# Miniprotein binders against q9h3h3: the designs that were tried, part 236

Target 1, 235 residues: q9h3h3
Amino acid sequence: EDGFTAEHLAAEAMAADMDPWLVFDARTTPATELDAWLAKYPPSQVTRYGDPGSPNSEPVGWIAVYGQGYSPNSGDVQGLQAAWEALQTSGRPITPGTLRQLAITHHVLSGKWLMHLAPGFKLDHAWAGIARAVVEGQLQVAKVSPRAKEGGRQVICVYTDDFTDRLGVLEADSAIRAAGIKCLLTYKPDVYTYLGIYRANRWHLCPTLYESRFQLGGSARGSRVLDRANNVELT
Short names: E, the ipSAE of ESMFold2; O, the ipSAE of OpenDDE; V2, 0.75 times the mean of E and O plus 0.25 times the DockQ between their complexes.

## First folded at step 16 (miniprotein)

Design PO60 (at its last look DockQ between E and O 0.92; V2 from the best seeds 0.83)
Fold by OpenDDE base, look of step 17:
Order: sequence, then C-alpha cells, then structure tokens
Structure PO60 (fold): chain B 235 residues (1-235), chain A 105 residues (1-105)
Amino acid sequence: as target 1 above (235 residues)
Amino acid sequence: SEDAVRKQFEELIKEFEEAMELVEYLLELAERAAKNGDTIKARIILYIAEQLAEQARKIIEELKKLAEETGNEEFKRMAEEAKRIIEEAEKRLKEVKEKVKEALS
C-alpha cells in the first residue's frame, strides 16, 4: 500500500458520506421489490459521480440496504470526540482499552465487517447475497461503495450494533458466509473511524479487532475468526 | 553516492507533496462538512488532516537533514519551501478547527 492510501480512502469515504445514498429500506419497501432494485442499481455499474450511461445521473456516496429491525443509533459521538480531545491534552496513555471504555461510556458501539472486491459480477453477486440477508433479518444494515472512475476495489460494509458483543460479531460473520461470501473479512469498530484512527496512527492502535478467513469443511460457521488484539482464534 | 542522496531527496519531496495535496483536500471537505452542519464529520476529517500534517513535518525534518548533510543549496531552498507550505496549511487547519469548535458551542 502506498504511504497515504489509507488516509486517501478515508477522505474519499468521508466525501461519499456527504453525497446522496441509494437506499433500499425494508421497513417501507416490500421485500419482493429487492430483486428489481438490485437489478436497477448493481454496485459495479453505479458510478460515484453519475457518469453518462450509469444507472445514476447524480453523485452517489453509498448504496445501502436497511433491514426491518434497523434503528440508527450512533450514540453520543460528539461527547466521544470531546472526551478524546481532552484525553490527548491530558497526556495520559492511550490504549485499545482506553478506546473501548470511551466507546462504552458514550454508547458508540457500532462496528462493521469489511470486504474489498473488484468491480464486476462477483461484487454484484456478493452484494445481492448481503442485501437478501439484510432484508431477511439475518443482518441489520449494509452498504457498498459505488464504482470509482479509477475502477479500484469497492467495499461492502456489514454493520453490527455492538462491537463488544463477540457473539453478535460472530453471528454476522456466519450470516455473511452463509450468503456465499468467501473473501477475507475484517471487523472495525466505528469508534476508530469517529476519532480518525486508521492504520499507522501515532498511538499504534489497530483499528481491526477481528479477521475472518473462509474455511472449506471447517466449523459450522464456515470461517476462522481471529481476535487480532489477542492473536487468538475464536472459532 | 550523490545520486542516491538526490533520489532519496526527490522521493521525500514527492511524499511530502502527496501528503499536502491530501491535507488540502481534507480541509476543503472539512469546510464543506462544517457548512452543512455536520460537525462530527468535520472533526473526523480534521483528525486525519492533523495526522497527515504531522507526517509532513517529519518529512521536512528529513529533508532538512539531507540538505545539511550534503550542503546542497538547492535542497536547502526546497526544504525551506516545504516548511512554508506546511506552516500555511497548519494555519488553515487551525482556522477550520476553530470554526468547527464555534459551531459546537
């Protein structure tokens, strides 16, 4: 990875967050319409800036699917950021435990499984599987980045409500695997994103808590999940 | 060798320019987020920009070191220019940060 690739991708993600989203909301839209929506807006064809000939004429930041049980709750992110700034000013040691405690205190507990895929049929198929799992209630919410002009990898994010609930994180991994996804997955709490903590940060904090690798004929979950903080396999 | 040092210096300059380009983009995004009332997003962007600015300063220190070690006046001038660039960006970063803080009060 080039020296500032992570920061560049973060900047692009932040820019995308400010643009309109294409959303399928299962709370208001019948599940029977999902296939038509997926066909209309395949992630490999939806363009970030609404290029001519794309399904979208206007910029799209993300393509998202909301499940029936989806309730947006980000917690006290403003309080989290204020506490983070105060902590940095204090000169107190900053550890993964510190961030975990801040997250709990401010109820900023969301996290996501991430997968990176090249544009094309495999991406669209993977997204369709995830979208179905969300609409069927196996997952709560997911989003995928649209196609960039450079044709780089697109990211699918599958969210969980609580990164401290190990069972919930593992259940989401199982649902992703059941949807036919075989690529590498990494799990990142949103607290790290809200604090601008990425790879190679000055505090040497690893924003990735879990890594999932697909395994044929393995456990009932079809994956091996590694706790990156403790370097322990959980499955 | 002189050629090896020159190459290293040019690579550092390129890395610095890349960092600063991204800092400028982030500042633009932060201002946009602030204008839209998204202070959370603005702060995230600023946190990234601050880290990049710190990295850019480290690059400048390496540039200065190489310039001093070689005694090359061109390298000295380029290192000083890089210093002016980062100082200007840091000033803007501070201004945007204060605007975001005011919006939170």
Scores: ipSAE 0.801, ipTM 0.908, lowest interface PAE 0.6, mean pLDDT 92
Fold by ESMFold2-Fast, scan of step 16:
Structure PO60 (fold): chain B 235 residues (1-235), chain A 105 residues (1-105)
Amino acid sequence: as target 1 above (235 residues)
Amino acid sequence: SEDAVRKQFEELIKEFEEAMELVEYLLELAERAAKNGDTIKARIILYIAEQLAEQARKIIEELKKLAEETGNEEFKRMAEEAKRIIEEAEKRLKEVKEKVKEALS
């Protein structure tokens, strides 16, 4: 609980977006260089503002890996935000369906699987698995937060092109599991991020569409996925 | 008891101060984004700041209620100071919003 945690995390993410990123870009860098890059910049040791003894002396907002086919398509975010402001002043009801329609109308379709891990070997190992999956083409793009000044968990974000494409979202989950990830995953459409909607929002909207839990044996997917909006098991 | 009410009031003041510090930080970030031409990010930051200011307003309503119920002059003074602080933050938030709108044309 502890006062405004969701708001602090959102503010930190916005600040991080504006600071320099450490990027392995598979579009311009040979895949053979990835392992050396991962060893040089383990996310548990890269510090948010640069510290003596860390791999970085300057601030780092995010550590990211871009796949060979990565082609950013954020849609019409300006139009989305203008329509959102108009909707709020109109007094019309704001629902999950309303946000979904605004996102589709403005082609703001990307979303991400999120995982939160404590600094350490498990985080670095998980990030290395994700990064290799991106460079090998099983995932499109991912980023991880550096170690915070105050400490705490770090976040890995794995992006997909279209949150309305359930099959595509589930395929990304499968690829994350195939990379060796066993922790809880949650999926959030970027439309909620662009509108400043987090867990404690004014409209009581749940920005999490899916939840994925690791499953031993059973399904080929390696996970149990829940549709949070409809409270229905998909796998 | 008087001690329990004072503790509740102090916790609300601490929560209000935390919210105001975060609002100030967000407004600085929004101005930085706007100066860099990133109107999309500036608006995201302002949406977060607006929601946080609304939460801070609810804290002030609770502070005023406790001050009125107790008749405590110190509580009344602190609640009025908190009101002054949020009014200034809301004014600055409005100014930054207008700067972002101007940048959007």
Scores: ipSAE 0.775, ipTM 0.891, lowest interface PAE 0.7, mean pLDDT 89
Fold by ESMFold2, look of step 17:
Structure PO60 (fold): chain B 235 residues (1-235), chain A 105 residues (1-105)
Amino acid sequence: as target 1 above (235 residues)
Amino acid sequence: SEDAVRKQFEELIKEFEEAMELVEYLLELAERAAKNGDTIKARIILYIAEQLAEQARKIIEELKKLAEETGNEEFKRMAEEAKRIIEEAEKRLKEVKEKVKEALS
């Protein structure tokens, strides 16, 4: 593993953002069509650049599902970016509290649970479960990366609308687990994404706010959720 | 000892080359985002490129110190070429950053 893994992943995500997306939009498409759409476009077979034999003939940056209640609102991202640049020239210390305050002030409150899976049945099954949860209203919006030519791990992103609403973030974790997902989940507020802040950054910030690990104990399916900033278990 | 120093220098050069390939790719992406009018994405990409260029400059500092400590003229020429490469990338980075700011007006 090299010293630029996070930067490569970020660059790939930025490039993917700018290519066409393959979207199932529950606001305009009947829910009864979801299973056929999932069977037609499994993320392990949808190729990033439209390889021969894949279900897509054009590049696909992301595969996404929008729920019935999805209402996009990124907040004042331009103001956030301007304030960030001004802060850096001011000489004031940059802390996790600084990032939180910038996000609140500019109403850039969204964030996402992330999971990484190898291409194959396990990925396709996890995605199908997430997509159903979105269309059924337990989650609002999710996306998954297509298969890259070299066949590396793919990512599922499950968005929440307010990272400061701890209960809402934990409810999303619970909905992901109810879909049968047992792998490690990490939560990143979008403020870090909009400011280009990754794991190896000059301010030593930790862009992962929460980790969720599936626990096998007890009579009910549960998660162990850790607040990474304070090293405090929430569950 | 000379083989160990050469291996260290070559590893630093590979790391620098990887960083610069990624910076060049990011600058192409930033220009594409700016051309499409997506100034928010262009700024995100430039933030990443700036941080990566800073890390590449730290690698150059290490290359220069190693070349001076060994007195190896081949290492000195390679470190100076790396410096030329990063200087050109930093110039392009500043030009793209200014284009994005102009698009906001």
Scores: ipSAE 0.796, ipTM 0.892, lowest interface PAE 0.6, mean pLDDT 89
ESMFold2 (binder alone), look of step 17: mean pLDDT 86; pTM 0.836

Design PO61 (at its last look DockQ between E and O 0.89; V2 from the best seeds 0.84)
Fold by ESMFold2, look of step 17:
Structure PO61 (fold): chain B 235 residues (1-235), chain A 102 residues (1-102)
Amino acid sequence: as target 1 above (235 residues)
Amino acid sequence: EVRKQFEELIKRFEEAMELIEYLLELAERAAKNGDTIKARIILYIAEELAEQARKIIEELKKLAEETGNEEFKRMAEEAKRIIEEVEKRLKEVKEKVKEALS
């Protein structure tokens, strides 16, 4: 049933954003140190709140890797939010085109591929592959949630800088697959996150723009990517 | 059968109210940190939950009317009082965040 799962996950993510992060920053840290860092902080062992026996004694919100080319630019998020509030009180219709135009107008173009994995070797191996791809320059920035006390699924987020650049989004999908990841990936533009728009929203907007499914034999990238907005396959 | 539907709606309403309370705490924390962007995101989520909770109350009242059940009616009115208090606090937190923008 729909017990506000998306909203609970969103609240957890908001709380995590405000706690300390564990960051490997390739812009200031030699790439040769990555393997030791990954061994010290496997996401299946780093606990959200610093449980006994974990490598961290304090809360950790996210574990992140910044690539050498990472240049953070969220765009005009404050202006985006102000325009959104004005639009809602105007009575004007809200459509997916509205969100796309707001994002373009305010230069809030980033988005992310998401994958969910259970704690354990598979998660840690996937994260290590993603982290290496970031440090090597195939991906720009990624983060992974730490282990929650209840041991539920964890999320890896792999960011891209422009959701309107389909080739760039597909290149990121290919890099993720090259790291050996075979699970379902979903892509969410950051504009939806900055406006607090999740699955059960009053406008019936779909925050997932793309889905990627691993397949062999038919795809050069090893995946099929579906555009959710137009219901067309991109690969 | 209808009693099970009513009980499930009440559980969903209670879940929404607990989550809104938590979100308001997070929004206040974000505002204290000077992160007005984050605070506004959190408030958008809380506002959407409040809207959904209002829809749940409408369903509770419809079920009470269709059955003529006075217990259902009283529970729906209690839910209405609860969300009105929560919406008042939501408005107060929104005002705090708006002041922080200056």
Scores: ipSAE 0.806, ipTM 0.896, lowest interface PAE 0.7, mean pLDDT 90
Fold by ESMFold2-Fast, scan of step 16:
Structure PO61 (fold): chain B 235 residues (1-235), chain A 102 residues (1-102)
Amino acid sequence: as target 1 above (235 residues)
Amino acid sequence: EVRKQFEELIKRFEEAMELIEYLLELAERAAKNGDTIKARIILYIAEELAEQARKIIEELKKLAEETGNEEFKRMAEEAKRIIEEVEKRLKEVKEKVKEALS
């Protein structure tokens, strides 16, 4: 139980967002070029701050793949943050339902499935599967962190447009599993990220809405998805 | 054994202070780049860490009172002084970001 691990990871993610990204954009690049791009930029070899011996000499914050239909829509994040600050000043109760309503009111609906993997072939293979699913249209957009100087696990984020659309969230999980991913997945709405809410927050909020565990279902693969808020299995 | 508990709390407090300093630098960088959304996220994380650091100080103070150890009392008082200065700087950076926003 290292101290403040979630907060350290959040700080590093914020720093990464501000550095250049390596992007395969399927809106402007032919799908036939994806395999060469993946071979050139495997996430286990791309270094966070650049290295002449790695694929990059300059800092890279994120490696991302945008699907053909990807259209960024973050909603009114400025309005969300202003409302959040007003809510804290008001003394009104801060609950999961309050944050959900704040997100809906300001159209800040996106969220993401998260997976953490050690650097190596398994990470690169998982990312390649996710990237192909994005380019083929089964997922909309995804990103993966580069290798940190001190090592440690890397994260793959697979985004969905609307965290309140349970069917859409579950469809993304199914597509991730179809890509061969077997590790634990957790789903976090971006509203929690935009408000800086992580583990051990003062309001005792759980920012993770769903958890997906690999299980055999049907013919070859499947998942068990748990709704953490209601402690109910959805699959 | 109680001394080991106190030292572990001091270590956690120092880690929180270092992380807040790093976050304040990141918030200023985000604001400089015109990214007030990112700056506010970073400041929210820093505010949560300051709140957690305050709870560590409460534990340090309780342990100092229970043991009657003068060294523990002095260390807890120094930690309180440090967090008050850090909270002051956090507020100053928040006001700069608010000014940039308006």
Scores: ipSAE 0.780, ipTM 0.892, lowest interface PAE 0.7, mean pLDDT 89
Fold by OpenDDE base, look of step 17:
Structure PO61 (fold): chain B 235 residues (1-235), chain A 102 residues (1-102)
Amino acid sequence: as target 1 above (235 residues)
Amino acid sequence: EVRKQFEELIKRFEEAMELIEYLLELAERAAKNGDTIKARIILYIAEELAEQARKIIEELKKLAEETGNEEFKRMAEEAKRIIEEVEKRLKEVKEKVKEALS
């Protein structure tokens, strides 16, 4: 990635978080309406700023689907940030273990599988598969970025409740693969996002904990999951 | 080759400055919306970019010294002035965000 692409994408994500979301909430909307909603708001056609002719006339930050079991609990993010600032001031060594412990202490345990796809049918199809898996209770919550003016790749985020629960992380990978998604997946804990930690950070922290690669004809899981910190295959 | 490397560093520096300015605008917006968490995230990214920009400046200075090129020296000095101004603005926005959220 040339230059500050990761930081630029982060800035765009932060801007998008502040704009309205298009949400399908399975807790309040019948599952039978999902197909009509997906047809109305295909991610490849929904535009970030509500361009003329798009399904949305106003800016959209994210398109999201909430499952029946979804509960917005992000833990003590403010306490986490305060502890992080204090840690930096202390001059103590900062390691991946330090971040893990901070996350646990402040109950900021959410994480997400990420996939990047070009706008088009493949993206919309992948999103539809994920949205169904969320509504069916195989996944808790997912979101996808709308189409940017420049036609860059869109990101699908599939969340898990606890990045320290390896089985839960692997189950989400399996559900994503069962939805027919074959692209590369990376898993990032939200603690890294809340602390503004990206690839080129001064502490050399890797925000990606896991990588999932699709495997043809392989194990029942349909993927190989690599622990990036230890360089060990988990599957 | 050295000129190309120097120009690439300048380009990266300019990209960092542009992104920091955008982030500062976003931080102020987040603060106005009462989103303290978001404002802090944005500021953390901006602070990291500022640190990376300082590293770029050190590389620019090194290349300028190694080559003895007066143009490179002037450009490295200008980059230093720019980052100092941006860091001042970053500090001001950070203080403003803290005040707005207190």
Scores: ipSAE 0.851, ipTM 0.927, lowest interface PAE 0.5, mean pLDDT 93
ESMFold2 (binder alone), look of step 17: mean pLDDT 83; pTM 0.795

Design PO62
Fold by ESMFold2-Fast, scan of step 16:
Structure PO62 (fold): chain B 235 residues (1-235), chain A 97 residues (1-97)
Amino acid sequence: as target 1 above (235 residues)
Amino acid sequence: VRKQFEELIKRFEKAMELVEYLLELAERAAKNGDTIKARIILYIAEELAEQARKIIEELKKLGDPEFKRMAEEAKRIIEEAEKRLKEVKEKVKEALS
């Protein structure tokens, strides 16, 4: 009885993508300016549609930090989507393996660690830690949603280049944990996002590939990472 | 039971409301030349329309003539939404070619 919450959040994210973003771009901006930028634009205070009382008077879709080495590569998303439509028409079975193969064939390999936090100091602190990890080169790129008028949790997305590269995915998790984040993290390959696949889909696919839980005295990174698709512990 | 019927109708209304919002977003993405985002939005809308179809089937299973009549009204609503969905999808395909 989710009431299509995942689809509604997806719709809001698509709308946010099309509105202006607040970006700290480490490729063109000195790292020394980050602390001032973070103080000016704490995500708990930046409002989605602008407010005279907030840091922004105009709508903001996302607040993002680009690393110095960030080079966006979405792969051939148009080719992926065309192949997806052909696959549906073909009647061929649609499975996790089939989507993985489509993703590899079209080089659509990126994915993201997701965390949801309530507006407030903890969100702002977590975002600041992630942003510093990005400008220091431990993560490539991240974004956080602004505060919605109705309230509710905000999301931080931390991207990686290749969801099939387990080491890279685990290194990103480690960097997130080193930044002091202790909440549940879930990892979604962008191939599922580009194909509009969420929790309630007709193919019964699980779009979340990895899950990370903080553990006291656990792994060296402070977390347990599970590959949900293959039922394998990675840590 | 009547409560089950009311819950299905509420779910159907929520799905249709979201489909309408997604269609508006898809048109906006297409106008901006972002055919990739437009297709993502349309895929989500198509999946929601499919979920709405399943809700109609569940309404018909309840066996009450009154509930079956309401299911036919819901069918009209979803058919109109699916028609608009096809129109937007065709517009996006035209932009791609």
Scores: ipSAE 0.730, ipTM 0.877, lowest interface PAE 0.9, mean pLDDT 88

Design PO7
Fold by ESMFold2-Fast, scan of step 16:
Structure PO7 (fold): chain B 235 residues (1-235), chain A 105 residues (1-105)
Amino acid sequence: as target 1 above (235 residues)
Amino acid sequence: TEDEVRKQFEELIKAFEKAMELVEYLLELAERAAKNGDTIKARIILYIAEELAEQARKIIEELKKLAEETGNEEFKRMAEEAKRIIEEAEKRLKEVKEKVKEALS
């Protein structure tokens, strides 16, 4: 909360989206090239604004891997944003159900599992596992932030097509766990991102729908998933 | 408690200054997104800037309360300057928002 961390991180993410990306695209690149690409561009070493001593001399916003079947569908984001502005001026209640309905109406259904890790070996190992799962077809698309000049944690985002498809969201969680990831995961629908809604918002909306914690020796799925909105354990 | 109140006032001023710096950054970023034809991203950035402006307004209300409770003329002057700064930022935010809206229609 101190220093407007959520807003600052959101601003950085928006800036990163507009800078060049380093992409391994499995739709056009043989899977056999992935290991060399991962060795060349470990996220702990790729610098946000470029550095002669890093793998990149030019700015990099995101490092991404696209699966062989990746077909982006963002829905009608312009219509969503127009409806959001109309809703605010109408004075009608703004609730999680209202945002869900706006997202469905405008087909803005994608979402993502997020994990935050400090720069270093564990981050690079986690990203390599996720990238392999994407190329092998167990996940559809993922990206990771480069190392910021200021330091701090980096984020891995693993996307799913439809946040209302609970089974699909849980299957992505299982694939992440199968890739060897043991850290805390949180799931955020992109509708919240497109509307600029983060944890400290004036509507008191929680943009995190699910939380996943690794559970050693317990669940067959390798994790315990909590539905934050309804306070229901799903696994 | 005079020293403690001064520290609290100074911390609120620092928080306000950080918020205003981030708003300025966001406005520049929104114009960059709009120039690139990315009106969706420009609107997201403006929504974030609007949230920050709202939070900055709350900080100003706290600064005004402390100035009134203490009767400190310096605090009162600083709170009025902060109010001027946020009003100017809100005007620029509205201008950028209108430019983005015009590009959409």
Scores: ipSAE 0.738, ipTM 0.880, lowest interface PAE 0.8, mean pLDDT 89

Design PO8
Fold by ESMFold2-Fast, scan of step 16:
Structure PO8 (fold): chain B 235 residues (1-235), chain A 105 residues (1-105)
Amino acid sequence: as target 1 above (235 residues)
Amino acid sequence: TEDEVRKQFEELIKLFEKAMELVEYLLELAERAAKNGDTIKARIILYIAEELAEQARKIIEELKKLAEETGNEEFKRMAEEAKRIIEEAEKRLKEVKEKVKEALS
């Protein structure tokens, strides 16, 4: 693709992680306050580095909603990264199965559904639907990027506990669709993120494990989900 | 033609410069993550920088090939400058990686 765009976006995401977040935490905040919070901080208007004309004057890395049952579990990421470095120096083949094995061994199992939308009504509406699903308990946690200074699409990330649990991944897709989202969704395990593996890599690994397409007159579940690693239709 | 080769060389130089700018940015981010005590994130950033440096090495190989095929002294000089730049970047990458390793122990 066009000159390291994926790596640039990854760098910006890492920088965003280190800046302050705007969080609606349903574990400590009544659900009745969500609509007011969403109206105050629509992602199409929240600026990455702050602007007197936006809802924020200071930098914001991410806008996030935590569900009542949200309990973060990243597993043994340090062990995963040490094992990855050892694997690279060992000369052993690096395949999707090898990364899956490392992820399971170190309990680094979380992953996320990703959707990319242009700033505007559709983004704000999609985020509001996702946020309500999180607060109502149909999803566990989600975040959305603020508006970049240069413009461009923003990303909504909806996390699941275990990328190897296909039923759980599919249930999250169903909840996203039930929230009214119709755009393309792609699913990426966090193991790829923790190892810095993106679209263009020397091992020719595809970090996207699943794709979800909403179809007009689609499946009984409202979407078609493809397992890209095995080239198998799941729905 | 000579015009097509020059355009190809200039596009490769542009890609190389873009890669080097990203490596610089990533090294600054890795140091910031390490200062914040986030050694996991620092390592992620370094993995991205390492992959980018490797891709930049491949661009330099293409630049050298074009310089050899054309016998163009200016292309040869530019390829040698790019090699110097990446060697400097790789040295800094190694230094930051060592600092992060020390923070882990």
Scores: ipSAE 0.754, ipTM 0.878, lowest interface PAE 0.8, mean pLDDT 89

Design PO9
Fold by ESMFold2-Fast, scan of step 16:
Structure PO9 (fold): chain B 235 residues (1-235), chain A 105 residues (1-105)
Amino acid sequence: as target 1 above (235 residues)
Amino acid sequence: TEDEVRKQFEELIKRFEEAMELVEYLLELAERAAKNGDTIKARIILYIAEELAEQARKIIEELKKLAEETGNEEFKRMAEEAKRIIEEAEKRLKEVKEKVKEALS
C-alpha cells in the first residue's frame, strides 16, 4: 500500500502488548467456562481504551486464549536482536536465509497465522471457533485485537511453535479451516516481528512466509497454501 | 504540468508529515517500553522507527528533486524544512537508542 498501514498496525500492536490482556487460560480454567467468557468478551464489543458502554471500563490490549498444553518459549530474543545489530554493522548481505539462520541460532522459532476481519458478528463467530479449537487442543494459543477507537479491521493471531516446521504450520492452517474460517490467512514468523521487519523494508524481504486461501471442493484439506518466500504451492 | 507537479509535491509533503507523526509516536512508545524494563519491545519499536525514517529520507530526496527541476522557491523552502524536521527526528531516535543500549548493559 501507499500509506504506512503496516507500520501503523505494528505500532498499535506494540502498544497493545504493553496494556492489560483479557486471558482465558485453559491450563488453570475449566473448558466448560469458555462459552460464558466468550459471551462476556466478544472482540467486536471490547474497546481498546475502555468505554462505559463496553464490557471493559479500562484499556485492553489483547484478548487471548491459552491452550492446556501451551508452554511459551520465545527463545533468546535479546541475543537475536544483538546479532541483528551486529549483522547490519558488518555490511554482510541481509537475506531471508540470513534471518532464518539467526532465528534458528537463537531459538526464536514461533510464528503466527493472521486474519483480518471487520468488527461484527463474523469476527466474533470466527474468534469463538478459534478459541474453542485452542481449548480443545487443536491449536496452541491465539489472540484477537479489541475494537479500535476509530474502528477498522481487527486481527486474529494463531501461533505455532516453529515456523521452520512446515508440517506444523500446515496442521495449524487445517485446524483453522476446520473451525469454519474461510478468509485469507497469512503467516508471519516472530523473528520478523522481533526485528521490526514489515512491508516496504529496505532489504526487500517478504515478511509473510505463507499464504492460505480457502478452496471449496477438490481438496480434502479445504485450502491452498503457498510458500511466498519460494513461490511454491505446498498444497 | 505545473498543476500535476504541485499536487505530487503536496502529496509527498503529506506522506512525509504522516511518517514523522508516526516516528514521534513510536519514540514515545519506545521510551515507555524502556521505562517499564522491556528492552526487547523498545528495540522492536526503534527498528520500526528507523525503517520509517529511511522511508521519510526517500520522500525528502523526491521533494528535493522536484524543487530542483521546477526551480520553485516555495518547494525549495518546504524541502529544506522537511530536511530540518527529519534531522531532528533522527537525532531524537539516536538518543532513545542510546538510552535503551544503556539499559541493556
Scores: ipSAE 0.755, ipTM 0.880, lowest interface PAE 0.9, mean pLDDT 89

